# Designs tried in a protein design chat: VHH binders against q9gzu0. Part 4

Target 1, 229 residues: q9gzu0
Amino acid sequence: MGDPNSRKKQALNRLRAQLRKKKESLADQFDFKMYIAFVFKEKKKKSALFEVSEVIPVMTNNYEENILKGVRDSSYSLESSLELLQKDVVQLHAPRYQSMRRDVIGCTQEMDFILWPRNDIEKIVCLLFSRWKESDEPFRPVQAKFEFHHGDYEKQFLHVLSRKDKTGIVVNNPNQSVFLFIDRQHLQTPKNKATIFKLCSICLYLPQEQLTHWAVGTIEDHLRPYMPE

## First folded at step 1 (VHH)

Design a27 (framework vhh_7ocj_1)
Fold by ESMFold2-Fast, scan of step 1:
Structure a27 (fold): chain B 229 residues (1-229), chain A 123 residues (1-123)
Amino acid sequence: as target 1 above (229 residues)
Amino acid sequence: QVQLVESGGGLVQAGGSLRLSCAASGFTFSSYAMGWYRQAPGKQRELVAAITSGGSTRYGDFVKGRFTISRGNAKNTVYLQMNSLSVEDTAVYYCAKDEYSSGWYFGSYFDYWGQGTQVTVSS
């Protein structure tokens, strides 16, 4: 103990070993790249410590491929995906975006069985559903459902090495190709929750190498108020 | 095959209570979100209440505070406790299963419904 960076490197090395073992057990292998990040919080400091890992090859199965193809049929570039994410975040949190608020309201009224959104996550889902109805949108409600559910703190979805740290959440896509562990306290702002949800959603269709660089900037910007100066 | 069988409907006076039950079979009940819908003659079917596999609940504004949804995974049954009933609650009540095996999903469609149970509230 005594060196937090050394502990994080050891945890990542153990995770890499587990992922290699899982890859070796699968038939009909398709090399898929993985993004890994750990975010830890010190209880005496309101600071987030994070580390972005190299892209690690992993496997995907036919079920996960169907979900991935459901998003990737739009073939969006990194720039287009980033612009749509930024637009959605700004529209949900900026007072000047009157039309977007009306679109979210219209979405709930259009669907006979959908209740009025009560929180920012429901508003994001409604917005993504509204956008998905337009054929050129990169987000799909089915994809949003799986990724949101995997973001909740539950033993079922906590597959990162430390079972002792129960203060965070794990974001994992259905094929385990993306791991992001963030301290739950840093997710209490709507902006941080939206970022994690959207990172999970886009991880399935952005090129993994490009996603690693994009995610570093996005996570850092949203968590900067909680990071040491 | 998926089967949903509702029971517990009937005639009740305004201010009274009823408890609806829905017995489910043909799928892994504990893995799916369940809901209750209702439809009065000439009106659209509307969501009354929903419960996720993890137990999180959602209610229509018109029933919030009066109705309670719950589930018994050991019995493969979802329940709707209806208190302080009014004439406006008169409808056929349908049990529904979420298409997707998971917890909460705002944009989910419930694609399997039972045959329904009639609830009639008299003044």
Scores: ipSAE 0.000, ipTM 0.111, lowest interface PAE 18.2, mean pLDDT 48

Design a28 (framework vhh_nb_b201)
Fold by ESMFold2-Fast, scan of step 1:
Structure a28 (fold): chain B 229 residues (1-229), chain A 124 residues (1-124)
Amino acid sequence: as target 1 above (229 residues)
Amino acid sequence: QVQLQESGGGLVQAGGSLRLSCAASGFTFSSYAMGWYRQAPGKEREFVATISSGGSTYYADSVKGRFTISRDNAKNTVYLQMNSLKPEDTAVYYCARSYTYVWGSYRYTEFDYWGQGTQVTVSS
């Protein structure tokens, strides 16, 4: 005896428990805190701003995973965020990066998330926030690769730097957050099935001036429909 | 062992004021951001205000201009001064130890320890 909606929630909870047990077997490879926020745009609401509905702190050196409801009254300001990102990216003229480059290159981290499809949501924007634990470290650029496992374990690979997929990435000071934007609508997701979202983060060095122009352009293009005119 | 203890809640009429206090122990208070959340019956826990280790403050739009968060590092205490109280402010108020990171108008606050809460009731 059981409600079908309750069974779906139970299946999702069992899947989360299974993924947690897999993560508990991993060595602590993380030097920074990562957070993922999912921003949902409702089909019936016209909005120039995003509200963060959920934040998932995924990894610390203590392997502690917490699912937190983000600050409910927070709105994402596109103008101030883009201003801050442009300012921070322009400041990325770090000498000494060549000597630190080998410490950054080869830094790879993997995380799994579970997303359930919803019919009332027009667009899902995934915001990845990452901050280095070691505040005194020099600038480190980041590149991420995504895998989506739909029901029946079909894999889809998404490269973070794919401009065609409107995926934006911002690289900043290691004492500050890293932004990653991904538009899930570019990926076909089966209805009524849980999707396992896998993030693989790779730390690379990129030319600053070209990265600045690319990152700003990509983020502006992705967020343009939500920018007030 | 980290401990947070709230005080100062009570019953007050609309338009009145209350000052909440949160006494902290078991950690280096001056190194952490501190915050306040509230929860009304049948509702989810709602952000109210934070104050960084450096004294920078951030407020929920619903309380901006009416509430003031402050801290006294010598006394290991964070305060919430609540003015012009409304019936909608009725809730249990919780103190939390936090780390806040900021991007534009977006704020994410990580809370690792919470107090027991103090009841605030505003009548009209």
Scores: ipSAE 0.000, ipTM 0.115, lowest interface PAE 17.2, mean pLDDT 50

Design a29 (framework vhh_6qgx_2)
Fold by ESMFold2-Fast, scan of step 1:
Structure a29 (fold): chain B 229 residues (1-229), chain A 126 residues (1-126)
Amino acid sequence: as target 1 above (229 residues)
Amino acid sequence: QVQLVESGGGLVQAGGSLRLSCAASGFTFSSYAMAWFRRAPGKEREFVAAISSSGGSTFYTDSVKGRFTISRDHAKNTVSLQMNSLRPEDTAVYYCAAQTYTLYGDFYLTSAYDYWGQGTRVTVSA
């Protein structure tokens, strides 16, 4: 036996080693070049492009720092922290999102999402879903279309996956691939133009006010057959 | 008519290997996810392995992970299951299955599959 303080220090050292191994594993998963594009202003359109190889290391570093801080502060157990490392999923951390916001005028909201190469969408969807515990409800795919009527914006297509407690939205663009996780509660908000604009703003990282003139239809109507009561 | 025809079953001793094959016809093979299920004597069908339409993703039941490998060949319209380190409890009739629009659904659910083969028997002796 050892004393409690020496055991905790030993456990933290093991956690650091596992986080280092996890960074290397995650870097090896991305063999395709991917960019994410944003539209930030109606009258002047600019694209902010992020290469996956730049995003993943930053996200992983912030993820590691938060976990280590939580363990140090006893906010997380060692077992829970090791379980997180086994999941092969990286979340976008707030500091990185603020950096992204500087490249897109008017993007004021933080969100949790995962960036992945377009060519691996199928594999990544399966990985994300396999990470969640077994459910008596399967995930159901839905394709939804938004038509943008303002000026130069192209029609947008969303591939939506839904289950009782989770909904993922895949934006199908030539140069980007993102997964946005929207809580079921957000989809249960009264369905109207405002709900569509909020979802479109998240997908495009465009200020909600810019979408007031463009979005038509109700994405929630397409999801309703697949959502539990 | 959609057809799935399994082959490669037989009798083998514990620790041995077998390779099962499933030949698909009557549909666009590259558009379908494929899977292997098995039914042991006196039991219900259970999931064994699945492979996505592109071949980029594979799924396995825990009892076969590291021992079985699923693969597909689009040029031959064939899905294969390489079974290594076989055990007596692997004795079953093995079925090939295909699914159309439930690619992102639960691959381990029999109800998710639209088409089924007639099966090939595998017997592993102690």
Scores: ipSAE 0.000, ipTM 0.103, lowest interface PAE 18.1, mean pLDDT 50

Design a30 (framework vhh_7ocj_1)
Fold by ESMFold2-Fast, scan of step 1:
Structure a30 (fold): chain B 229 residues (1-229), chain A 126 residues (1-126)
Amino acid sequence: as target 1 above (229 residues)
Amino acid sequence: QVQLVESGGGLVQAGGSLRLSCAASGFTFSSYAMGWYRQAPGKQRELVAAIYSGGSTRYGDFVKGRFTISRGNAKNTVYLQMNSLSVEDTAVYYCAKETVTYFGGYPHYTSTFDYWGQGTQVTVSS
């Protein structure tokens, strides 16, 4: 048999090729580019990478639905997802969450973003925290980056780092990141490209179990052609 | 400019108690996690305790049940109450502030600590 570490490296190389093809397919539809990366639950579980047929999230009018689907495909039950979201809304009314919400609004002034209504953003954040709470597993770091085709600027991913202990959800692992999806109504000139690029760089800390079934991330080498000089 | 000033260290006999204080200035104290680290001669620094802005706490395994971290946001001060001290607690104790990074103009609170004060010596005699 082969070394488990060598098999993991081979699986990652195969994922890079698969991601490139999937990204190109999606780019024609939404005029954007997205990359994904995986974290292994264990070195011997390389087959999990080959089961991924979709890039998650897909940039559509139903961002929440795509996130919910990605989480639903994990080992977590979504039978009571609305109930879980309602429970976590109370926890996410911590002062830090409210401060970050206002800072995100301030940040969007530089990019003319249109934000989802507060309750929709809270639902997404609550979902991510509910799933972390249910996992009882150590979180793993993942870096995710999103790049937009020249001149589209219609949809952006904004990521905020959150601390679990401030929300009262799980106290043993304080670090966690969440996705915010921001929809812009108008095309933007390239003037703001550098700012858009910076906002599309994401660091995500999630329980390994969730990441095994929900693909989130980027491959650095494929993003390099779009980096500012 | 961020400043952290530790006080309250000293010499104490095994089984005794000490209370350390860290006076902070130059930032919005209530928004940041604060921590205590220690370093004994010839050893690396290790986490003793941390307290987050929401009031949650974390402790190193060797001090659980003996040490208590607390904060006074009105006084911009973090405290470490040390009970049932042993010779193994002899070290320089450092106050630490949570690192924040700014990404796209908004803060990311990292729950990591990389800004240290000057330290205060704690010596426990048998």
Scores: ipSAE 0.000, ipTM 0.115, lowest interface PAE 17.1, mean pLDDT 48

Design a31 (framework vhh_8cml_1)
Fold by ESMFold2-Fast, scan of step 1:
Structure a31 (fold): chain B 229 residues (1-229), chain A 125 residues (1-125)
Amino acid sequence: as target 1 above (229 residues)
Amino acid sequence: EVQLVESGGGLVQPGGSLRLSCAASGFTFSSYGMGWFRQAPGQEREFVALISGSGGSTDYSDSAKGRFTISRDNAKNTVYLQMNSLKPEDTGVYFCARHTEIYPGFWYETHMDVWGQGTQVTVSS
């Protein structure tokens, strides 16, 4: 029989276990070739679990190659190429995003995929590593507030959090978090003294020194499976 | 007003040397990375060498490593390509290009926004 409150607590614990198993199953099926730049995770006062089965493909390798050929042939400038990339990524956003929402103890959190032109992604990553390097304290969180502009999106204000005792990147505001995913399967041969990580059709270009520090540790546990030892 | 003008191309025998120059005008030269590219008739333009705005960093294609040296003189708004041990496969039109540095110390060969008209290099016996 038991107490109603005790039975309710047991039911919630069973629900949590079930959601955890499904989340783990979906995580194992992630094709990082389809990952797009940043994932926004919106957290309401208390969190419920969401499950994501796939990510949005930005563009095919053929489209990326066409952009590179156009730049190489002087058919269009960097600015024009970034405009084309932005339009392409936005057009592919909605149809590929899948999630499931379940309330646990009256909590809800939402995940969304926010896409940026490659140039803005590179600037954000470089800024985060620069801020960490400037820190005089091993445990001090480095917080930077900046205004983000992205074509078809409203202005965004993001907070950057980084710690010297941990490597990795967290970008958030009070109700949102942004995570960068780096897939070693898409590691490219170093060019121009930088190591290139490719995230679908978006490349992250970082100084080799910063990437070495990133690779040996993470601030977010969910990034650890994708970092070689 | 923004322009790049290449010079120094010519005909040379295998094993010879040439020094290419690219004169820049209309912008703050030291704020931009500069690169050299080449194109053989009927083929795609390929990367040869890149130098940062300060001259502190350089990069080369595999075919250019050990034979070519890129350098710059910011006081003269000029970038150079010294080519040694030239081979027939080095034949092509050589183009100078301007690269925009996104972050200090960061650059890559696929992002060029201003191009010169090119100078012909022919390696033949």
Scores: ipSAE 0.000, ipTM 0.109, lowest interface PAE 17.4, mean pLDDT 50

Design a32 (framework vhh_nb_b201)
Fold by ESMFold2-Fast, scan of step 1:
Structure a32 (fold): chain B 229 residues (1-229), chain A 128 residues (1-128)
Amino acid sequence: as target 1 above (229 residues)
Amino acid sequence: QVQLQESGGGLVQAGGSLRLSCAASGFTFSSYAMGWYRQAPGKEREFVATITSGGSTYYADSVKGRFTISRDNAKNTVYLQMNSLKPEDTAVYYCAKGTTYLEFGSGRYYSQTSFDYWGQGTQVTVSS
């Protein structure tokens, strides 16, 4: 029987080793980088284990086949490691997804790692934002600086950038367990606007007709406190 | 071919217990999440419980504390132990196989589309 905190660290070390091996074999295939942040709460210390892993997606003329090839090329089993991570991560955000399911008719799924082609990211972001808006979550006038500190996610993710406008992709509830960060210097958006995305409650098999294109918001790199009125 | 066969359903009095079993074949059982869904007359199919390949479990709020999902990889079987049964638990219960191992994550069990194969279902009737 192991300590739960030690199990989380072991699972993260296994995941990081697999991602590093994948990165070494695939590093030169893409001009953009993706990051996955996993957040684990430790109830007694009011803190969390916070780890960021860089992921390099696989892309060629056949996106689906190359995503599967990228996973097969791993020398470590992601399955057992991700199961341990998923258990702790689900506990962190499960109440939010229960509420979201009540408010939104449809299918939802959260991904533990992303091996999608660049052209699919916009569709995924649109689906995530659509589900969040349909759940009637409010946008807040808050900005966040994404410095990835290990061990204090409450400060890093408690308050996140929201726009006053009614359009765009913003992070409005940082307490959810998985985030997708796309390297600003490599993400091509119209007029070089950078964007950070949160991946949660996503349905991989939702028809395209149910997706709405959203303006992609920009996340500021400075943390501002929430100013209640 | 992938096959899922449920058993253990039946008629039981309120407050009673039942254990459902799902025998799986045609795939590497230990590598996939398995789930239970149920459908009452006139209602849509709803999530009940999921167990991942690593043994992590997730439950619908309506069954938390009463139902327990488990698996036996040596026997390629997933189980649902149902305790403190209520008349509102009356439904056809379906066993389901999760999709690929690439699709890990919270919320997989909220969607029928996260499962690619389904059993025929087993009827559970709870009388008051």
Scores: ipSAE 0.000, ipTM 0.110, lowest interface PAE 17.1, mean pLDDT 48

Design a33 (framework vhh_8cml_1)
Fold by ESMFold2-Fast, scan of step 1:
Structure a33 (fold): chain B 229 residues (1-229), chain A 125 residues (1-125)
Amino acid sequence: as target 1 above (229 residues)
Amino acid sequence: EVQLVESGGGLVQPGGSLRLSCAASGRTFSSYAMGWFRQAPGQEREFVALISWSGGSTDYSDSAKGRFTISRDNAKNTVYLQMNSLKPEDTGVYFCAAERFYGSLWYSPSEYDYWGQGTQVTVSS
């Protein structure tokens, strides 16, 4: 039923222009890599075909294409997917993201959670921007949980996996960085209607000086054994 | 609100040294991360060095690493840039900047709301 409509084409062009402007602004300032990760809620109904493709690290040249390639959904066209993206750009949980951006992750204005409301499938798309930085200073991998909520939907949790099972990125300065890792093991798991897929993991290396009240509350419960003395 | 005034610029020969100062006025100076940027003739402003609000974290451009040192004295509301082994490439107007939101280390001039008027550094033979 994809009806070629000039308004839909204009909306798609505006979204592409917004994504391109943001990519270009950041590309002028940084040598960077981006990871796009998908988190899926358990499939409860049978009416739709849904699958995830492997998510890969990309330079900022390919934001739009990787969002579209990372997920297959027989019920949605390109225009429907981008229309939902536009709707959800109002931000699912702005206060928590804003807190993290200022104190833990500098470039997280590019970290948006997009939840597609489906009658049988829910998914979270985590679009992230990060500057890739390899450091001589060893990071201490830790377990962290970040709670997200979208309207009436259940809280979602991102877990840190073992380093052996991760592809990852270091965000910002090594001493103030958050590690974002994609769970390659879950990406390679066979499809199962009863499985919750968690494709995105966050590992936090604690800054010496700064944590928001929200971040402290989350971190203390899960990172205490690994905190620097 | 923060007001910034740079000083310490001048003319030096290659291999020379200069110490730039940035004097700030404002009740919350110690809550701001500070940066130094420079602008060469006919070019846009580029990052030189950053320092966190406490002074515990610093970062430098690749051209400044090993030659420049950023520091701050919160009791004097002042940020410093010690520049050693100066090269003709270092010629430009040097600007001090304060970010509105603490807790972030920013490399983009657009992230800074408070700027000084700049001080000229000229390195020539």
Scores: ipSAE 0.000, ipTM 0.106, lowest interface PAE 19.4, mean pLDDT 47

Design a34 (framework vhh_6qgx_2)
Fold by ESMFold2-Fast, scan of step 1:
Structure a34 (fold): chain B 229 residues (1-229), chain A 125 residues (1-125)
Amino acid sequence: as target 1 above (229 residues)
Amino acid sequence: QVQLVESGGGLVQAGGSLRLSCAASGFTFSSYAMAWFRRAPGKEREFVAAISGSGGSTFYTDSVKGRFTISRDHAKNTVSLQMNSLRPEDTAVYYCAAGLYYSGSYFYPSAYDYWGQGTRVTVSA
């Protein structure tokens, strides 16, 4: 199939092209204030089920190069890396909860995932970015619906539940309900055989300097129970 | 039994300084974000400052930025608020609070599971 270093270089160049394309298409509508790299422990490659093992926040004016540094330092599978990268850009749209009071409750954000598998240690680096919007309104978490699972399984939906004093993720599974509370010390339920973790409530209305501090501390503390030492 | 005990309040002249402390017991201190809220006469509780469980992140309300500093000491299970350049409008009862909420919830009293009884700060003109 080819040289491992050549394939990784091709994958990296493709990631760079995707990031540039996103910036160009969103240049007038979307300011990148935050980039986050998630490192997941893969549960089952075919089903894309993961547990969070690390979080790497990136907050800088040179977002593209910092994202590429994070991805470059990860490993990827030679066998299917190009296939994964070809379909790797998953846009998760977190629409405002549809109600007659939609103008009061909402969060304006878009999330894209670019996945890098690390088969040698079963870790995957996921690049996540969100748009920060300057506003006089405080952060108001919202209910969102995400389609996140395909393959040898039926399509599953992740409901991001917003609550006044916590953030929860509900996985709709025919055989069981899974509640993931990212504001809790324990992220898994006792019946949870496999976990998909996504921070869908990372939408902060803060100055850039304060946002950097908040994102680093919030993400590290939020996921501390699941991060390796 | 969970307990938060505030200390350090008192009477001070405008331009002066005070240091508030909150001693925590009955829970895993390092797992909880700590915050200070205040209630001025005739007002609702207002967010003042917060610090993450690790101590790596701090957050302040605009009116106290540059004047107040929040810190924590894991060895002593305490959180402190250093208040400099005090103004008459800082007059309030100050409460410490502990909670597990990190995603933008620091501003909301409802995000906190445990509360102290408060310590009174009076700033004379």
Scores: ipSAE 0.000, ipTM 0.109, lowest interface PAE 18.5, mean pLDDT 49

Design a35 (framework vhh_7aqx_2)
Fold by ESMFold2-Fast, scan of step 1:
Structure a35 (fold): chain B 229 residues (1-229), chain A 124 residues (1-124)
Amino acid sequence: as target 1 above (229 residues)
Amino acid sequence: QVQLQESGGGLVQAGGSLRLSCTTSGFTFSSYAFSWFRQAPGEEREFVGAISGSGGSTDYADSVKGRFTISRDNAKNTFYLQMNSLKTEDTAVYYCAASSLGFYTWRSEAYDYWGQGTQVTVSS
């Protein structure tokens, strides 16, 4: 409402208050799902390198429709997406991108997250889905298996939940690391109207026209050769 | 209702050690994540270290890594900051904080409850 910092603080406080109301009933809600939005800000204009500027705990409805809108309509902006997440704090339902390959990959747990690009790549939102209470823990993200392969191609990774570069985000799991595996050869192969990224047993969808401007948050130098221009 | 109370601050010589404690009451300790923040005169509050709600995950500011250790004791509803190899630049008021989200961040806005602070002074 006022300046950007005041608006962000107010939005975060609103989400936190709503989550607290849900959490007050959490002791009786063993299968409560929590979603986290990571807001990334470009470190340098047109560098395609981002840092985590904000972590927003979210519970919302209409998640699947919002993702479908992003896939069908690339004009759907990050700002509009965050406003919807802030207003709609009803628990998210199981997304269509939930893991289908748990047994094949050998993942110990499942996780779903969506990378939400913008046409001008100034900001990205990654929605992380995890059980609010997993094995009696309030929040516990999954672990990735490094031996996951798509054919004989070398997989690449991105460390998203890292305190490297002072991002300051850590989750409720010892030595937690979330890796997005990007196989450039498979990234170039379209499926329907989007290219699919895979991590262990999860999938990420990006609109086809966004690939030339695609960027991911905490990127290691080794991933630059695989990024679209 | 909810209370966080720091203790263990004081004066110590550079190279020395100090242990801070934060005792809590009024909530389910085991489900909360806890952090320490500090504030030097004329500066903003900065993140120092954190421990997850499950008690197995810890993180630290780069300036204190290898020197400070955070731990928790669910039976005593208390968590600690062990400070070793103290430097004069570590002089600050130290605050304990609790997050009902069960995970921690460097963002102070993510913390629901705060202690009153305890002074740590490191002399040369």
Scores: ipSAE 0.000, ipTM 0.127, lowest interface PAE 14.9, mean pLDDT 49

Design a36 (framework vhh_8cml_1)
Fold by ESMFold2-Fast, scan of step 1:
Structure a36 (fold): chain B 229 residues (1-229), chain A 126 residues (1-126)
Amino acid sequence: as target 1 above (229 residues)
Amino acid sequence: EVQLVESGGGLVQPGGSLRLSCAASGFTFSSYAMGWFRQAPGQEREFVALISGSGGSTDYSDSAKGRFTISRDNAKNTVYLQMNSLKPEDTGVYFCAADTGYWLGTLYESHEYDYWGQGTQVTVSS
């Protein structure tokens, strides 16, 4: 029963075509190429809906607050990367959070992800987080492959570290030390569901000095207990 | 218009080495991610390696990891695959492919690439 035009392949190809069109229209609104993650509002029952968040003005000294406000106010859901969706034979859910803090990201709504390679922004910081796997394994380093355009057509691969009670990321680059840890208590994991690693990404556009202060604080408070080296 | 031309394939004994080249023309090479895929007799195309447009990021299949190295020369519009410690299971037609490279996770799937070469044969046999 192998069909080269399976429903799943056709639906995914239509989603990719829609995303390419949206990327082109968004690029026309800016003076650069835009890179975006998929945004899904619905479970598989209603089919995935692709949407892009509104354009966020970041011409201020508080880029993080402006970006996170825009993301938080959007009525959409973030799914795992396109490759994970292709491999997934089970329903995936974006994590939901109760609070949002400077050192730990959490919110009452699902978050979205967008990248803008702007020359007026000194540094783009990508934060990646994964829902932990519920298992007897207390700590498991997971290598997750995400392609981010950090600068003109330059791409990065990220490493994901996870524990039963925490999930975080490490950017494997000596000049990029940004960490995000998610407390299990802030993730609403359904009981009696198959547990899967779910990958989400968020990018903050911060001046280097502000990023350094925030990242150092996050590392001091959260990283050391979870890095058993 | 757009062309990708592979070369460097051939017959080699187990444990040997080969260097594949892929010459690109008809597009802005440095703006495209490049991938290598292979197809064994009677099998589907499988991912081997990828490299970003700048060359700053690379990744490999589990079977290629530690043995193969992908690289590129943007001044010459060429991508390379250095293959060491070759095994009989590495036998197949090797294809280079080009993609705009801005879709997360799509560079591991053959059907996602925009442009393809015709392939070069690699045979690992005693």
Scores: ipSAE 0.000, ipTM 0.114, lowest interface PAE 18.1, mean pLDDT 48

